# VH-VL binders against Probable low-salt glycan biosynthesis epimerase Agl13 (agl13), part 5

Target 1, 156 residues: Probable low-salt glycan biosynthesis epimerase Agl13 (agl13), of Haloferax volcanii (d4gu69)
Amino acid sequence: MPNIHDVEVRDLQVNADQRGHLVEVFRSDWDEYEIDPEMSYYSMTYPGVVRAWHRHLEGQIDHFVCPKGRITVGIYDDREDSPTQGELDTFVIGEHNQQVIRIPGDCWHGFKAIGDEPSLLINYPTNLYDYEDPDEERIPYDDDRIPYDWNAEIHG

## First folded at step 1 (VH-VL)

Design M6 (from M1 with heavy chain G99W Y100R S101G R102S W104T G105H K106P; framework fv_mavrilimumab)
Fold by ESMFold2-Fast, scan of step 1:
Structure M6 (fold): chain C 156 residues (1-156), chain A 122 residues (1-122), chain B 111 residues (1-111)
Amino acid sequence: as target 1 above (156 residues)
Amino acid sequence: QVQLVQSGAEVKKPGASVKVSCKVSGYTLTELSIHWVRQAPGKGLEWMGGFDPEDGETVYAQRFQGRVTMTEDTSTDTAYMELSSLRSEDTAVYYCATWRGSYTHPYYFDYWGQGTMVTVSS
Amino acid sequence: QSVLTQPPSVSGAPGQRVTISCTGSSSNIGAGYDVSWYQQLPGTAPKLLIYGNSNRPSGVPDRFSGSKSGTSASLAITGLQAEDEADYYCQSYDSSLSGYVFGGGTKLTVL
């Protein structure tokens, strides 16, 4: 259950048989997705690598899916006048927990590849990337403005 | 949109240091990654180093390590490149440029400053 | 020495096609790193012409195209015009140097 206003999570259906599996990652007839994605891309990230923090200020909404490997997604709400200002959400998604994470782009967000294999991230944002004037603000992964430690030890 | 304005030409003696500035407008310095590239007269482009915003670290090309320092003053939106122990071979035009790269897009240099000519002569 | 190898010069007449090569190694282009191209007019700063092997920024005519194969990349210019006379540089990343690398540059003369 997300803490941050407008962060949403959708479980994905894994259809598997002796040949492999198939997962639908976006359908235009899903009621939760009134705003049409304008593009999609994927990235591959090696275990232990952090890709954070990003923010989009022109209304972009991102949708993160991890079909292979495992990532921790981090989202921080510092939006002025947000009902959830100061809240942090983290999600672990991947091969064994297949979900779409809907991310309001004006929240800081990023991810870390965890586990022992490379992770594939698919994103389908609602806005086209503008190479002349990217809507992409970045700060370092360890910036003190966001109270989250990507390097914290996990116990169990 | 983004403009990079560099300081004026410099003439230095061998062994001196030079500090070139790069003033950012159209965005704040904290929203950009500034890298430095030089070009000796009649020769090609050579990357010197720059800030990686996702890692939060300035990286330097190995051949300049120990001689170059890159700093930023966020209060004036100005990046600096200081090169010490100057030699005649350091005579070049020095450019600042915005680095574009993230986990989503290839690495390239988008906007470039006009260049600063540094002449090292005895 | 430049890490990426380009011919020092190429020439063509107006309306013709020229191709500029950029040859790398297994630690850069051969390792899968993207290639970008820059145009430098006399007395000016370089301008981004191609990024990510084959993509054009807004405002760059489709007469300019990029490609990559194996350890090499290529910039093609069709329908040559007098204003294309410039120096052209390729750029990639080298894993053994942990840094960005440029080609030596190619001077294009429009006859």
Scores: ipSAE 0.000, ipTM 0.597, lowest interface PAE 11.2, mean pLDDT 87

Design M7 (framework fv_mavrilimumab)
Fold by ESMFold2-Fast, scan of step 1:
Structure M7 (fold): chain C 156 residues (1-156), chain A 123 residues (1-123), chain B 111 residues (1-111)
Amino acid sequence: as target 1 above (156 residues)
Amino acid sequence: QVQLVQSGAEVKKPGASVKVSCKVSGYTLTELSIHWVRQAPGKGLEWMGGFDPEDGETVYAQRFQGRVTMTEDTSTDTAYMELSSLRSEDTAVYYCATLKYYDSSGYPRFDYWGQGTMVTVSS
Amino acid sequence: QSVLTQPPSVSGAPGQRVTISCTGSSSNIGAGYDVSWYQQLPGTAPKLLIYGNSNRPSGVPDRFSGSKSGTSASLAITGLQAEDEADYYCQSYDSSLSGYVFGGGTKLTVL
């Protein structure tokens, strides 16, 4: 259950047989998506690399899917007047746990590849990328305004 | 509108160090990724290094490792490139440039350039 | 190490088309890294002309176009004008060098 207002998680159906598997990552008839994506792209990220923190201020919604590898997705709500201002959500998704994370773009967000192999991320944003005037803010992944440590140790 | 203004020409002796400045106006330095590119007289462009948004760190080209240092002073919106142990082959025009690099596209490009600083290394 | 190869010079008459090639290798253009092109007029800093293989910044005429195929990229200039006389550089990223690389430059002469 997400903490942050308008962050949503959708489980993806893995249709597997002896030949492999097939996963639908977006359908325009999914009722939860009131605003349709305008493009889709993918990135490959090497293990241990963090790509954070990003924010969009002109209404863009991102949808993160990790069909190969494993990533930790981080989202921080710094929105003025948000009912969940100050909240943080983290998700671990990948080939082992196939989900779509719906991210309101005006929240800070990013991800880290956490496995031993490269991770593939598909994003389908609701806004077309404008090469001349991109709607993209960045701050360093270790910026002290966001109380999240991408390199935090996991102990058993 | 981004404008990059570099410091004036320098003449140095072999073995000395030079520090070139690049003052940013029209934008906050912290919102830009500044890179350095040099050009020897009559030769092509050579990338030296700069801030890599993907790594969150300053990256230097292999051949300059250990003798180049790139720093920023956010209070004055000024970036610096210091090259040490100067050799005659370091005679070149040194440019600062902004690298646009966005997660959504991955199309890095050097979109704004300073006017260049001529560094001459001679005896 | 891998560098991008351009012809040292190309020439054309006003109104004609010229193409400037940029040949890379498997560690740069052949690995899928995009190509940018820069124009350098005599005595000036380089100016971004094309990025992401084929995109034009605001203010660049549509006479300039870029393309990429395999390990190579090309800059095409149609309707040549005297003011196009300049040096042109391609630029990409090289994974074996972990850095940005430029072509050697091509001097365009408008006859």
Scores: ipSAE 0.000, ipTM 0.541, lowest interface PAE 13.1, mean pLDDT 86

Design M8 (framework fv_mavrilimumab)
Fold by ESMFold2-Fast, scan of step 1:
Parts: C-alpha cells; sequence; structure tokens
Structure M8 (fold): chain C 156 residues (1-156), chain A 121 residues (1-121), chain B 111 residues (1-111)
C-alpha cells in the first residue's frame, strides 16, 4: 500500500515454536529485489528518539527491518520528476509486525522508536558506506519542508 | 593532518566525576568511531569503550558499565568521556583514539596526546 | 589480567632481529580477528605500527612486520635501532567480550 514510487513492503515470516522464533530478513532469491544489498548494520534506539531526516544521492536503496521493539518509518518524496512528488508514507513495524521496508535513498527517510522498550533496526543498503565520504544528506527531524510531525498525538 | 587534541590534566577527590574531551581536526569526525583507552602509571592499555557515530551509539567495556558515559558533539567535532564515582585506582592517563566499528578489523589509527587524571585525597 | 599475553620484556643489540609474541584465545585471534600493533615511546601516546596482521601505515619502515598463526601473533623488528626502545602492544577484537582487547605490553630495550 505504499504511495511513493519504488517504496516496497515485504511481510516477513516468523517461524515460531516452543524454543523461540527465527525470521529470515533477506534472501537473494526474493523476487521483489532488483539490486543486491552490499552490507548490513543495526542500530538500537530508545523509546521516543527520532532519527530523521536522511537522504542518499548516489543510488543507494535502504531496507529497514525492526526485529525487536517498534518503530514508525517515515518517507517523503520530494524528487523532481517523480510521479509521486509530494507524497508521504508511514509504516509501523516491529517485533509484532515484521516487515522489510524498501526505501529509495533519494527520498527523505527516517524513523522514530515507539512503544516502551528499545527498538532494534537492521538496515541492508545496496551501496557500501564510504566512511571517508558518506553519501548522506541530513536535515533536522522537525524541518518544515517535510509535512510530517513526529510528535503528533495519535488518537482512535 | 588528522589530530586529536584532549583537554588538560585533572585532579579529583574520591567519589567525584571527571569529564575529558577530545577534539578531532583534519578529518571527517562523524565517519569514525572515537575510542577511549586508559593507562595507569607503569601499566598497560585498557579499552573503556567507544562512540560509534554512524550508528549513533556508545559501547562500554563491562568493567566500566554504569560508571562511564561517552558522548559527542558533532557541531564541534568533539567526543567526551565522563567517569563517575572515582577511586584512587582510576588514576591514569586517558587517551582518545580514532577507529571504525562498522568496517571491522580497523585499527586505532590516530591517538590524542592523553589526559592525566589523578584521584587522591 | 590481560586477555592477550605478551612477554613483559625483550632485548637486542643494534642491527639484530627481535620478535614479540602475542598469545590469544579462540574468542579473539583464534576466531580470525586481525591483530594490530602499537609502539609507545616513553612519555608519548601509542602510535599505530602494524594493522590487519601485517600491513604498515605510511611512514612505518619495512623493518617492522607482523604475522599471525592460530591463536597467536608476532611482531618482528629487524635491523634494530636505538630509537626502537619503546613499549609494544598487540590488540585484537574479542567476540565473547564484544570489545577490543590489548596485550599487557612488552618493553623493548636496545643494548
Amino acid sequence: as target 1 above (156 residues)
Amino acid sequence: QVQLVQSGAEVKKPGASVKVSCKVSGGTFSSYAIHWVRQAPGKGLEWMGGIIPIFGTAVYAQRFQGRVTMTEDTSTDTAYMELSSLRSEDTAVYYCARGKYSSGWYPFDYWGQGTMVTVSS
Amino acid sequence: QSVLTQPPSVSGAPGQRVTISCTGSSSNIGAGYDVSWYQQLPGTAPKLLIYGNNNRPSGVPDRFSGSKSGTSASLAITGLQAEDEADYYCQSYDSSLSGWVFGGGTKLTVL
């Protein structure tokens, strides 16, 4: 149900029994992926903390998975010539809604840890991160160019 | 041309806290982890922890967990290490050093000059 | 107790070869983690000498070399010079501690 062109969502299969569970977070034979990931990393974020807004300009595609905790992922399309310019997508993923969110890196994106426990995010980008020259633009999470309020009160 | 410049020597009483700074110049601060390593007089090097800016988190050695806090200020390219509940055994030179967690295997390639922290009555 | 074991001291005469050992375990060097070596001259901060088992940073002469086998590593210094008098530390990553570990250090004396 994504609004933004090239944003994709994949449900992850949770294989659980009395011993615990196992979830595959990436397979190279998944049919919706046209570009193979080059690396993976994870971050842990405490409840209420926002990590936004980020953008990549050298063709990087990010894939967000939240195996523990719960996050809201925000994506905003301000790409010139995009058929979905001006569209915003939000997704809630986590331990009880296991999904991969495929994010075209040239869209603004970020996430907020929600719930009452730390959230673990795995990202597997399609480009190796160059620590000497990162392909990363940042603007403040509350930048008024993006019409999204991470602190908005959510009701019924 | 990369340089790590640390704050000056400190003398503290037992039970106090100390905060040491490490200013990075000549390189890309946010692309590297900043590690903290101490050395008691006449003793070897002991890793205390590091800040991993690419992940926005700090990792502490188990011995120091609960007493150490590592932070950074990206606007000033400065890393900080604060050690609380000081004991005489914490008397040491404290070094900052640049490394990379995400690349794995990456060494501590540049070191600060060290900050002597003396804990005495 | 140091996680990586080094001899406390080694000595040699100018022009000689010395080696400094670094003994680890299955959770660090034995797990495949690379070894770095640092030189600390008296009164100074440590300086990176060898990384990735046997790579030299720019400016480090080829008299310094590293090796790794099983759970151990070695630093070799050939053509020993008076300015090589220093403490030498090995370092690796330890998976059981999820952190970096150093050897106890070796004091090199040039006769």
Scores: ipSAE 0.000, ipTM 0.479, lowest interface PAE 16.7, mean pLDDT 84

Design M9 (framework fv_mavrilimumab)
Fold by ESMFold2-Fast, scan of step 1:
Structure M9 (fold): chain C 156 residues (1-156), chain A 123 residues (1-123), chain B 111 residues (1-111)
Amino acid sequence: as target 1 above (156 residues)
Amino acid sequence: QVQLVQSGAEVKKPGASVKVSCKVSGGTFSSYAIHWVRQAPGKGLEWMGGIIPIFGTAVYAQRFQGRVTMTEDTSTDTAYMELSSLRSEDTAVYYCARDRYYKGSGTYYFDYWGQGTMVTVSS
Amino acid sequence: QSVLTQPPSVSGAPGQRVTISCTGSSSNIGAGYDVSWYQQLPGTAPKLLIYGNNNRPSGVPDRFSGSKSGTSASLAITGLQAEDEADYYCQSYDSSLSGWVFGGGTKLTVL
């Protein structure tokens, strides 16, 4: 279960046969989403690359899906009036664990491609990207105000 | 008020095929996957596969691969399951069931079931 | 063979409590997939009893409850009544099979 208020995880149904598989990543009749996505995009990230930390200030909600490869998603709640201020969530998703991570955009968030192959991330945000005035705040991935180490090794 | 209504009982000879229908009423056909589950007399439930109607995408359990075909007709809100090369051990009640998403855990469950179709395979 | 293991039968007296176990593995319940429970009265289709480990649909009394721990789940039935005599099936998703799996079923007898 997520620690941070309004962070949600959805298992995706993998429909597979001898031809491959199909996974629905969003449907407008999924009543659990009160605010519908306005666009969708994807990015490809090579192993070891970190894309963090991002924040949106005008109500955007992001939804992260990793249909190929594997990523660690990090989310940090520094919102002033949040019941979970100071909490951190991490998730490992990918081809082996097909899930949607719903991210309140006003939390700091990002991801790292892990494993030995490029990772494909699909994001379907609730707000359209404005090229003239983007709703995006960034700080360095190693900013020590967020107590998370993207480069920590896993033992065992 | 969702109902899944299946076709009537069938008696088949070994080697024949059978096609069972499942008509969805009272709800949105295209919004949910339709699964097929069978139960041999006195035995437990066995998942056979499922289809997502809007895509025509089907997934089959390994033991039925090559013998089962699941299709849909969105114009009549009906899903179909066809099982070929029938054997006596295919004698069972065949159920259709609709899946539904649970927001709290992010997973699916089977919320409504058809009444079942008895398929008897005998000489 | 059933992928999820249930006891074949369980019994109790009216008013008592009974627990039905459902044992899975790291590819299903242990991987974090939820467990649903279905009740099947003789001669009828299965009916949803519990979904998402411990949630009840409308019309299911609160004497039915579910739990999940590690690779296993349990269905608890308190205040047993004669009409609870039925077969009970657990269900989860299995990532290694890319499909749904059911337990072998448990026959509940109210003595």
Scores: ipSAE 0.000, ipTM 0.489, lowest interface PAE 16.3, mean pLDDT 85

Design P1 (framework fv_polzastobart)
Fold by ESMFold2-Fast, scan of step 1:
Structure P1 (fold): chain C 156 residues (1-156), chain A 124 residues (1-124), chain B 107 residues (1-107)
Amino acid sequence: as target 1 above (156 residues)
Amino acid sequence: QITLKESGPTLVKPTQTLTLTCTFSGFSLSTSGMRVSWIRQPPGKALEWLASIYWDDDKYNNPSLKSRLTVTKDTSKNQVVLTMTNMDPVDTATYYCARTYYKGSGSYYPFDYWGQGTLVTVSS
Amino acid sequence: DIQMTQSPSSLSTSVGDRVTITCRASQGISNYLAWYQQKPGKAPKLLIYAASTLQSGVASRFSGSGSGTDFTFTISSLQPEDVATYFCQKYNSAPYTFGQGTKLEIK
């Protein structure tokens, strides 16, 4: 269960047989989404690479799916009026754990490709990207305002 | 040529509000990654971080004192102001302002330049 | 909240001696540790950052080592001008926590 208000996790159905598998990553009749996506894109990220921290201030909601490889998604709530201010959520998603992570864009968010193969991330945001005036704030992945270490050892 | 200097009252009565101003030169709080912080030191004791203000106006206060602290900036005047409410004799300390910054490539500096400090005594 | 524990609290030794001060973080802070020198009536002066990097203009007799949770600060040959209180500080994230300080005096 997510700690941060408005972060949601949807399990994706993997339909598999001897030929492979098929996974639906978005449907407009998924009623839990109040605002429908307006675009979709993908990125490929090599193992060990971190893409963080990003924030959107004009209401954009991001949806992260990792159909190939494995990523750690990090989300930090620093919203002044949030009931979950100061909370951190992390999720590991990928081929072996297929989920959609719904991210309120006004929370800081990012991901790291883990494992030993490139990771494919699909994002379907609720707002169109405006190349002339992008709604994107960035701070460094290791900025000390967010108490999360992307390089921490994992033993458990 | 980086300098910081604290100014404000040196004597405060119990229950009053303390207001201190840090005036600096040689850098700008408009610069990405730049921060100015307030640190205090009671006589003969350890340093205690109080609050920081970032170039993008984010503010962080020491959790043990959070409700008493307000930090603001005026980038055009190169000033950062600390306000601390409900002063008590235990708050008697030398108050410093200092800068830190993130210079990229995973490298942040600690407090590399400090003001001279101002002693604030809380007494009736 | 990460605690910084510094030892010893005070030390008295002779000119020319090797001085070692230790600092321990209650949780890992990578190499985001700084050492400061403070002389009576003065603001702290940064000596070392990133656990082992000497600040520009600081004498080479000062050095630091360690990573994670355990850190050491060394003066290879104590000089009279080194009489001061020394503080460690974590700076990986807020809060920027200082150790209690080590008061260094000459016999």
Scores: ipSAE 0.013, ipTM 0.564, lowest interface PAE 8.1, mean pLDDT 86

Design P10 (from P8 with heavy chain Y101G G102V K104G S105W Y107K W108P L112Y; framework fv_polzastobart)
Fold by ESMFold2-Fast, scan of step 1:
Structure P10 (fold): chain C 156 residues (1-156), chain A 123 residues (1-123), chain B 107 residues (1-107)
Amino acid sequence: as target 1 above (156 residues)
Amino acid sequence: QITLKESGPTLVKPTQTLTLTCTFSGFSLSNARMGVSWIRQPPGKALEWLASIFSNDEKYNNPSLKSRLTVTKDTSKNQVVLTMTNMDPVDTATYYCARIGVSGWYKPYFDYWGQGTLVTVSS
Amino acid sequence: DIQMTQSPSSLSTSVGDRVTITCRASQSISSWLAWYQQKPGKAPKLLIYKASSLESGVASRFSGSGSGTDFTFTISSLQPEDVATYFCQQYNSYPYTFGQGTKLEIK
C-alpha cells in the first residue's frame, strides 16, 4: 500500500506456458489512467547503479515496470500542498514481483538496480520527452533533503 | 572558455592503482545537467569509454572494467577523479577527460576534451 | 555491447575530393551517433552529434546522415587540414562504444 497520494501499484498478470511468458504492461482501458501514456522506453541498469533523484514539474506521470532483474524504486513527496508531504515510498519490483508503479512526476523519484544481474526498466510516461527543453529536475541521489539511503545494507 | 586538463602519474607499475584528476573551467558540476567522462586510447587504437559522472552524482562505469573503476567529483574544486586498480601493461594508453554534451536521458557524447595524458604501465 | 564497425579502415585521396566514411552498428541506435576528428598527437574533436547535427564552429563541408544501423560521414571537398583519423561513437546504449577509426590521408 502506498503512503504517497497518487502513487499507485498494479499487479501484472504473467501468462506462462511451455513457449515462455507474456505480460501486458499497459492497456489504455485500465481504469487508473486518466492521462494516457504518450511514449514508452526501456533502460538497462547494471547491479548497484542508482538513477535518482528526478522530478517533473509540468504534469508528467511515470510508470515503472521491471520485467528482468530487480530494482528498488524510491519516491519522496516534497509537494507543498500534498496531504502526504514528507512521506517516502519504496518498492521492490522485478521478474519475481511483476508490478507497475505509477509515479506522480512532481514527486522525487528514482531507482537502484539490486541483485547480481542487470535490471531492465520499462517506463511509459504521459508526456513526450523534449530533448531540447526536458521537463526534468535532478538532485544528487544522496541529497540530504530526501531522508533515504540507497546504500543501506539490507538483511533477511 | 571551456577547458579540461588531465593530471596524474605518467608511469605506473603493474598491479598498482592509477589515480587521474581532471580539472576543468568554464562550466560547473553544480549545474543540474552537467557531466564529465573518462575515455582512453591505447597507442594507435580506438577510443574506449571508461566512466561518466553527472552533477547529481550518478556514475556509470564500463562493465568490462567495472570492478577496477571508481569515479568521484569535487564540485567546489571543479575536479573529477578516476581511480583504476590493478594496472596491467595493456592499460597503457592516453587518458582523456571530456565534458558530456547532452545531459537529458544521459545520452553522452563528448563536446570538449582535455589534451590527454599518456600513462605507461611497465615494470 | 553494441559493436561499431567503420569502413574503410583507411583511405588516401586528393584535395577537393568527396570523402565518404561509413559506420555500422550491430543493432539499432536510432540517431544517437557522434563523429569525431582526431589529428595526430591531438585530442578528438566533436564534429557531428545526433547523426546529422553539425557542432558549432565546425566547417560546413562536414556532414552526417543515417539512422538505425547505417550511418555515413561525408567531407564534401577535402582540404589538407582534414588529414586525421575519424571515429564514430554510439551513445544510445550503455556501455558507449566507438568504431575502430578511419585514417584519412592525402595522396
Scores: ipSAE 0.000, ipTM 0.497, lowest interface PAE 16.7, mean pLDDT 86

Design P11 (framework fv_polzastobart)
Fold by ESMFold2-Fast, scan of step 1:
Structure P11 (fold): chain C 156 residues (1-156), chain A 124 residues (1-124), chain B 107 residues (1-107)
Amino acid sequence: as target 1 above (156 residues)
Amino acid sequence: QITLKESGPTLVKPTQTLTLTCTFSGFSLSNARMGVSWIRQPPGKALEWLASIFSNDEKYNNPSLKSRLTVTKDTSKNQVVLTMTNMDPVDTATYYCARLYSPTYGDYRGFDYWGQGTLVTVSS
Amino acid sequence: DIQMTQSPSSLSTSVGDRVTITCRASQSISSWLAWYQQKPGKAPKLLIYKASSLESGVASRFSGSGSGTDFTFTISSLQPEDVATYFCQQYNSYPYTFGQGTKLEIK
């Protein structure tokens, strides 16, 4: 169970046969989604690399899915009005544990690719990316405001 | 209220093609969260899933029988049809159609409503 | 294919007894497991879905538990109308697969 208010974890159904597998990662008729995603994108990250910390200030909600490889997702709540201010959540997801992590964008968040294979992350945010004025605040992966150690040698 | 009912021949000769129709009421395959599946049960044996068809016309067939199975739907008639070729005495079974419904994400309920089943005997 | 193994294959017990049936998957299926009741000459009836969720209208004496590969189905106090064959079914992966069934009888 998540510690942070509005962080949610959903199990994904893996439909596998001799041809491979199929996993639905988003459906607009999922009743529990308050706000539908507006886009999706993916990134490929090599083992040991950390992509943190990011924050969105204009109401964006992110949804992280890792269909290949393994990642540790980190989320830190520093929102002053939050009942869970100061809480940290970490999740390990990937091929072995297919889940979608719903992340309030105004919490600090990021991930580290773990294991020995590249990891594929799909994100489907509720807000369109604005190339001219991105809603993206960033602090260093080792910023002392967040009491979490990624143990990373490679970061960006 | 939700009901499903199987119909088709009860006796089939070896090598013939079996065609079964599932007619249902109380739901529609125009609803994105709906599917209908075919499941069979040989006398005294376990249940075996055969095929599923979903509202978006997505189809899945059991790999052990894939080349023999075709599943189609007629959304306007509330019908799903199973065709199985080259029938053999070992295919003698009660054939069921059943609903697969996902009311909310992560809340798949297996097969929540079943037809009464139709016994199909394959003999010369 | 994911193999579902049920135990026991059959059991005979008394009204009021606690009944336990187990189901084992050959690989992890998370919580994507259903339990069905089938009375002679009838279609199966869904009792439990997602390993532990009780289907609407099903008596509270039925329960399920487990995740991953090991699952349990329990009847807390057996009633005469519970005489039936019980099946588990995984719906994590195609093809969907069923256990071989457990036949429950009263002594």
Scores: ipSAE 0.000, ipTM 0.532, lowest interface PAE 15.4, mean pLDDT 86

Design P12 (framework fv_polzastobart)
Fold by ESMFold2-Fast, scan of step 1:
Structure P12 (fold): chain C 156 residues (1-156), chain A 121 residues (1-121), chain B 107 residues (1-107)
Amino acid sequence: as target 1 above (156 residues)
Amino acid sequence: QITLKESGPTLVKPTQTLTLTCTFSGFSLSNARMGVSWIRQPPGKALEWLASIFSNDEKYNNPSLKSRLTVTKDTSKNQVVLTMTNMDPVDTATYYCARHTSYYPGYFDYWGQGTLVTVSS
Amino acid sequence: DIQMTQSPSSLSTSVGDRVTITCRASQSISSWLAWYQQKPGKAPKLLIYKASSLESGVASRFSGSGSGTDFTFTISSLQPEDVATYFCQQYNSYPYTFGQGTKLEIK
């Protein structure tokens, strides 16, 4: 269960057979989960690389999936009027744990590619990217405002 | 050169609404990481942050005064306006506007000269 | 709210002396602290940001240090024009809060 208000996690159904697998990420007829994306894009990130921290201030919601490799997704809530201000969520998703993570864009968020192979992340944002006036704030991945260490060991 | 200047009434009666305008030059609130903040200082006392507004129209108000404060901007005029309702003698202070160099969190690199607002009892 | 406490509240010293002012936060603010100089009847002037970064155009005799809850502002060799009140400000979280100020005078 996520700690942060409006962060949601949906398990994806992996339909596997001898030929490989097929995963449906979202469907417009799924009542439980209103992704409503305006675009989609993907990135390939090599092991050990961190892409953080990002924030959107004009209502964008991101939906992260990782169909290949493994990533740790980090989300930090510093929203002034949030009931979960100060909370941190981390999720490990990838080929062996297929999930969609719903991220309120006004929370700081990012990810790190873990494991020994490149990771493929697909994002389904609710807002179209405007190259002339991007709704994109960035701070360094090791910024002290967020009490999270991307290099920490994961145990048990 | 970057300049900011406060304007508005210098005398306000108790229960009235204060409206102050900050007019600035040398920068624009079209910059995605730029904002203007209002800070006040009662005579001989510490500075108190009141409100901030950013280029994307995101606003933050001091929670202790939130219900009394409204901050707005007019990007085409290079102006930011603070409105504070139900003025009290305790609100007597020099009111400053200042440039906020980034969204949350931030500090103030250029300040207006300040305007003393006296609330008569 | 994060409470900022400065010490001393006032001090008087001589030209050429090293002056140290401290600022303590009621909870950790990492390095998100600025220092301002305010002369009588004038607006505050930014001197230091992110605890130790000197603002452009500010004399090198001014410096800052610290992290977490304890911060120090230093004037390495006091000059007559440094007579002012100095304020710290945390910007780790809203609402932004200021210290009560330290009034610096020359003997």
Scores: ipSAE 0.000, ipTM 0.489, lowest interface PAE 17.5, mean pLDDT 85

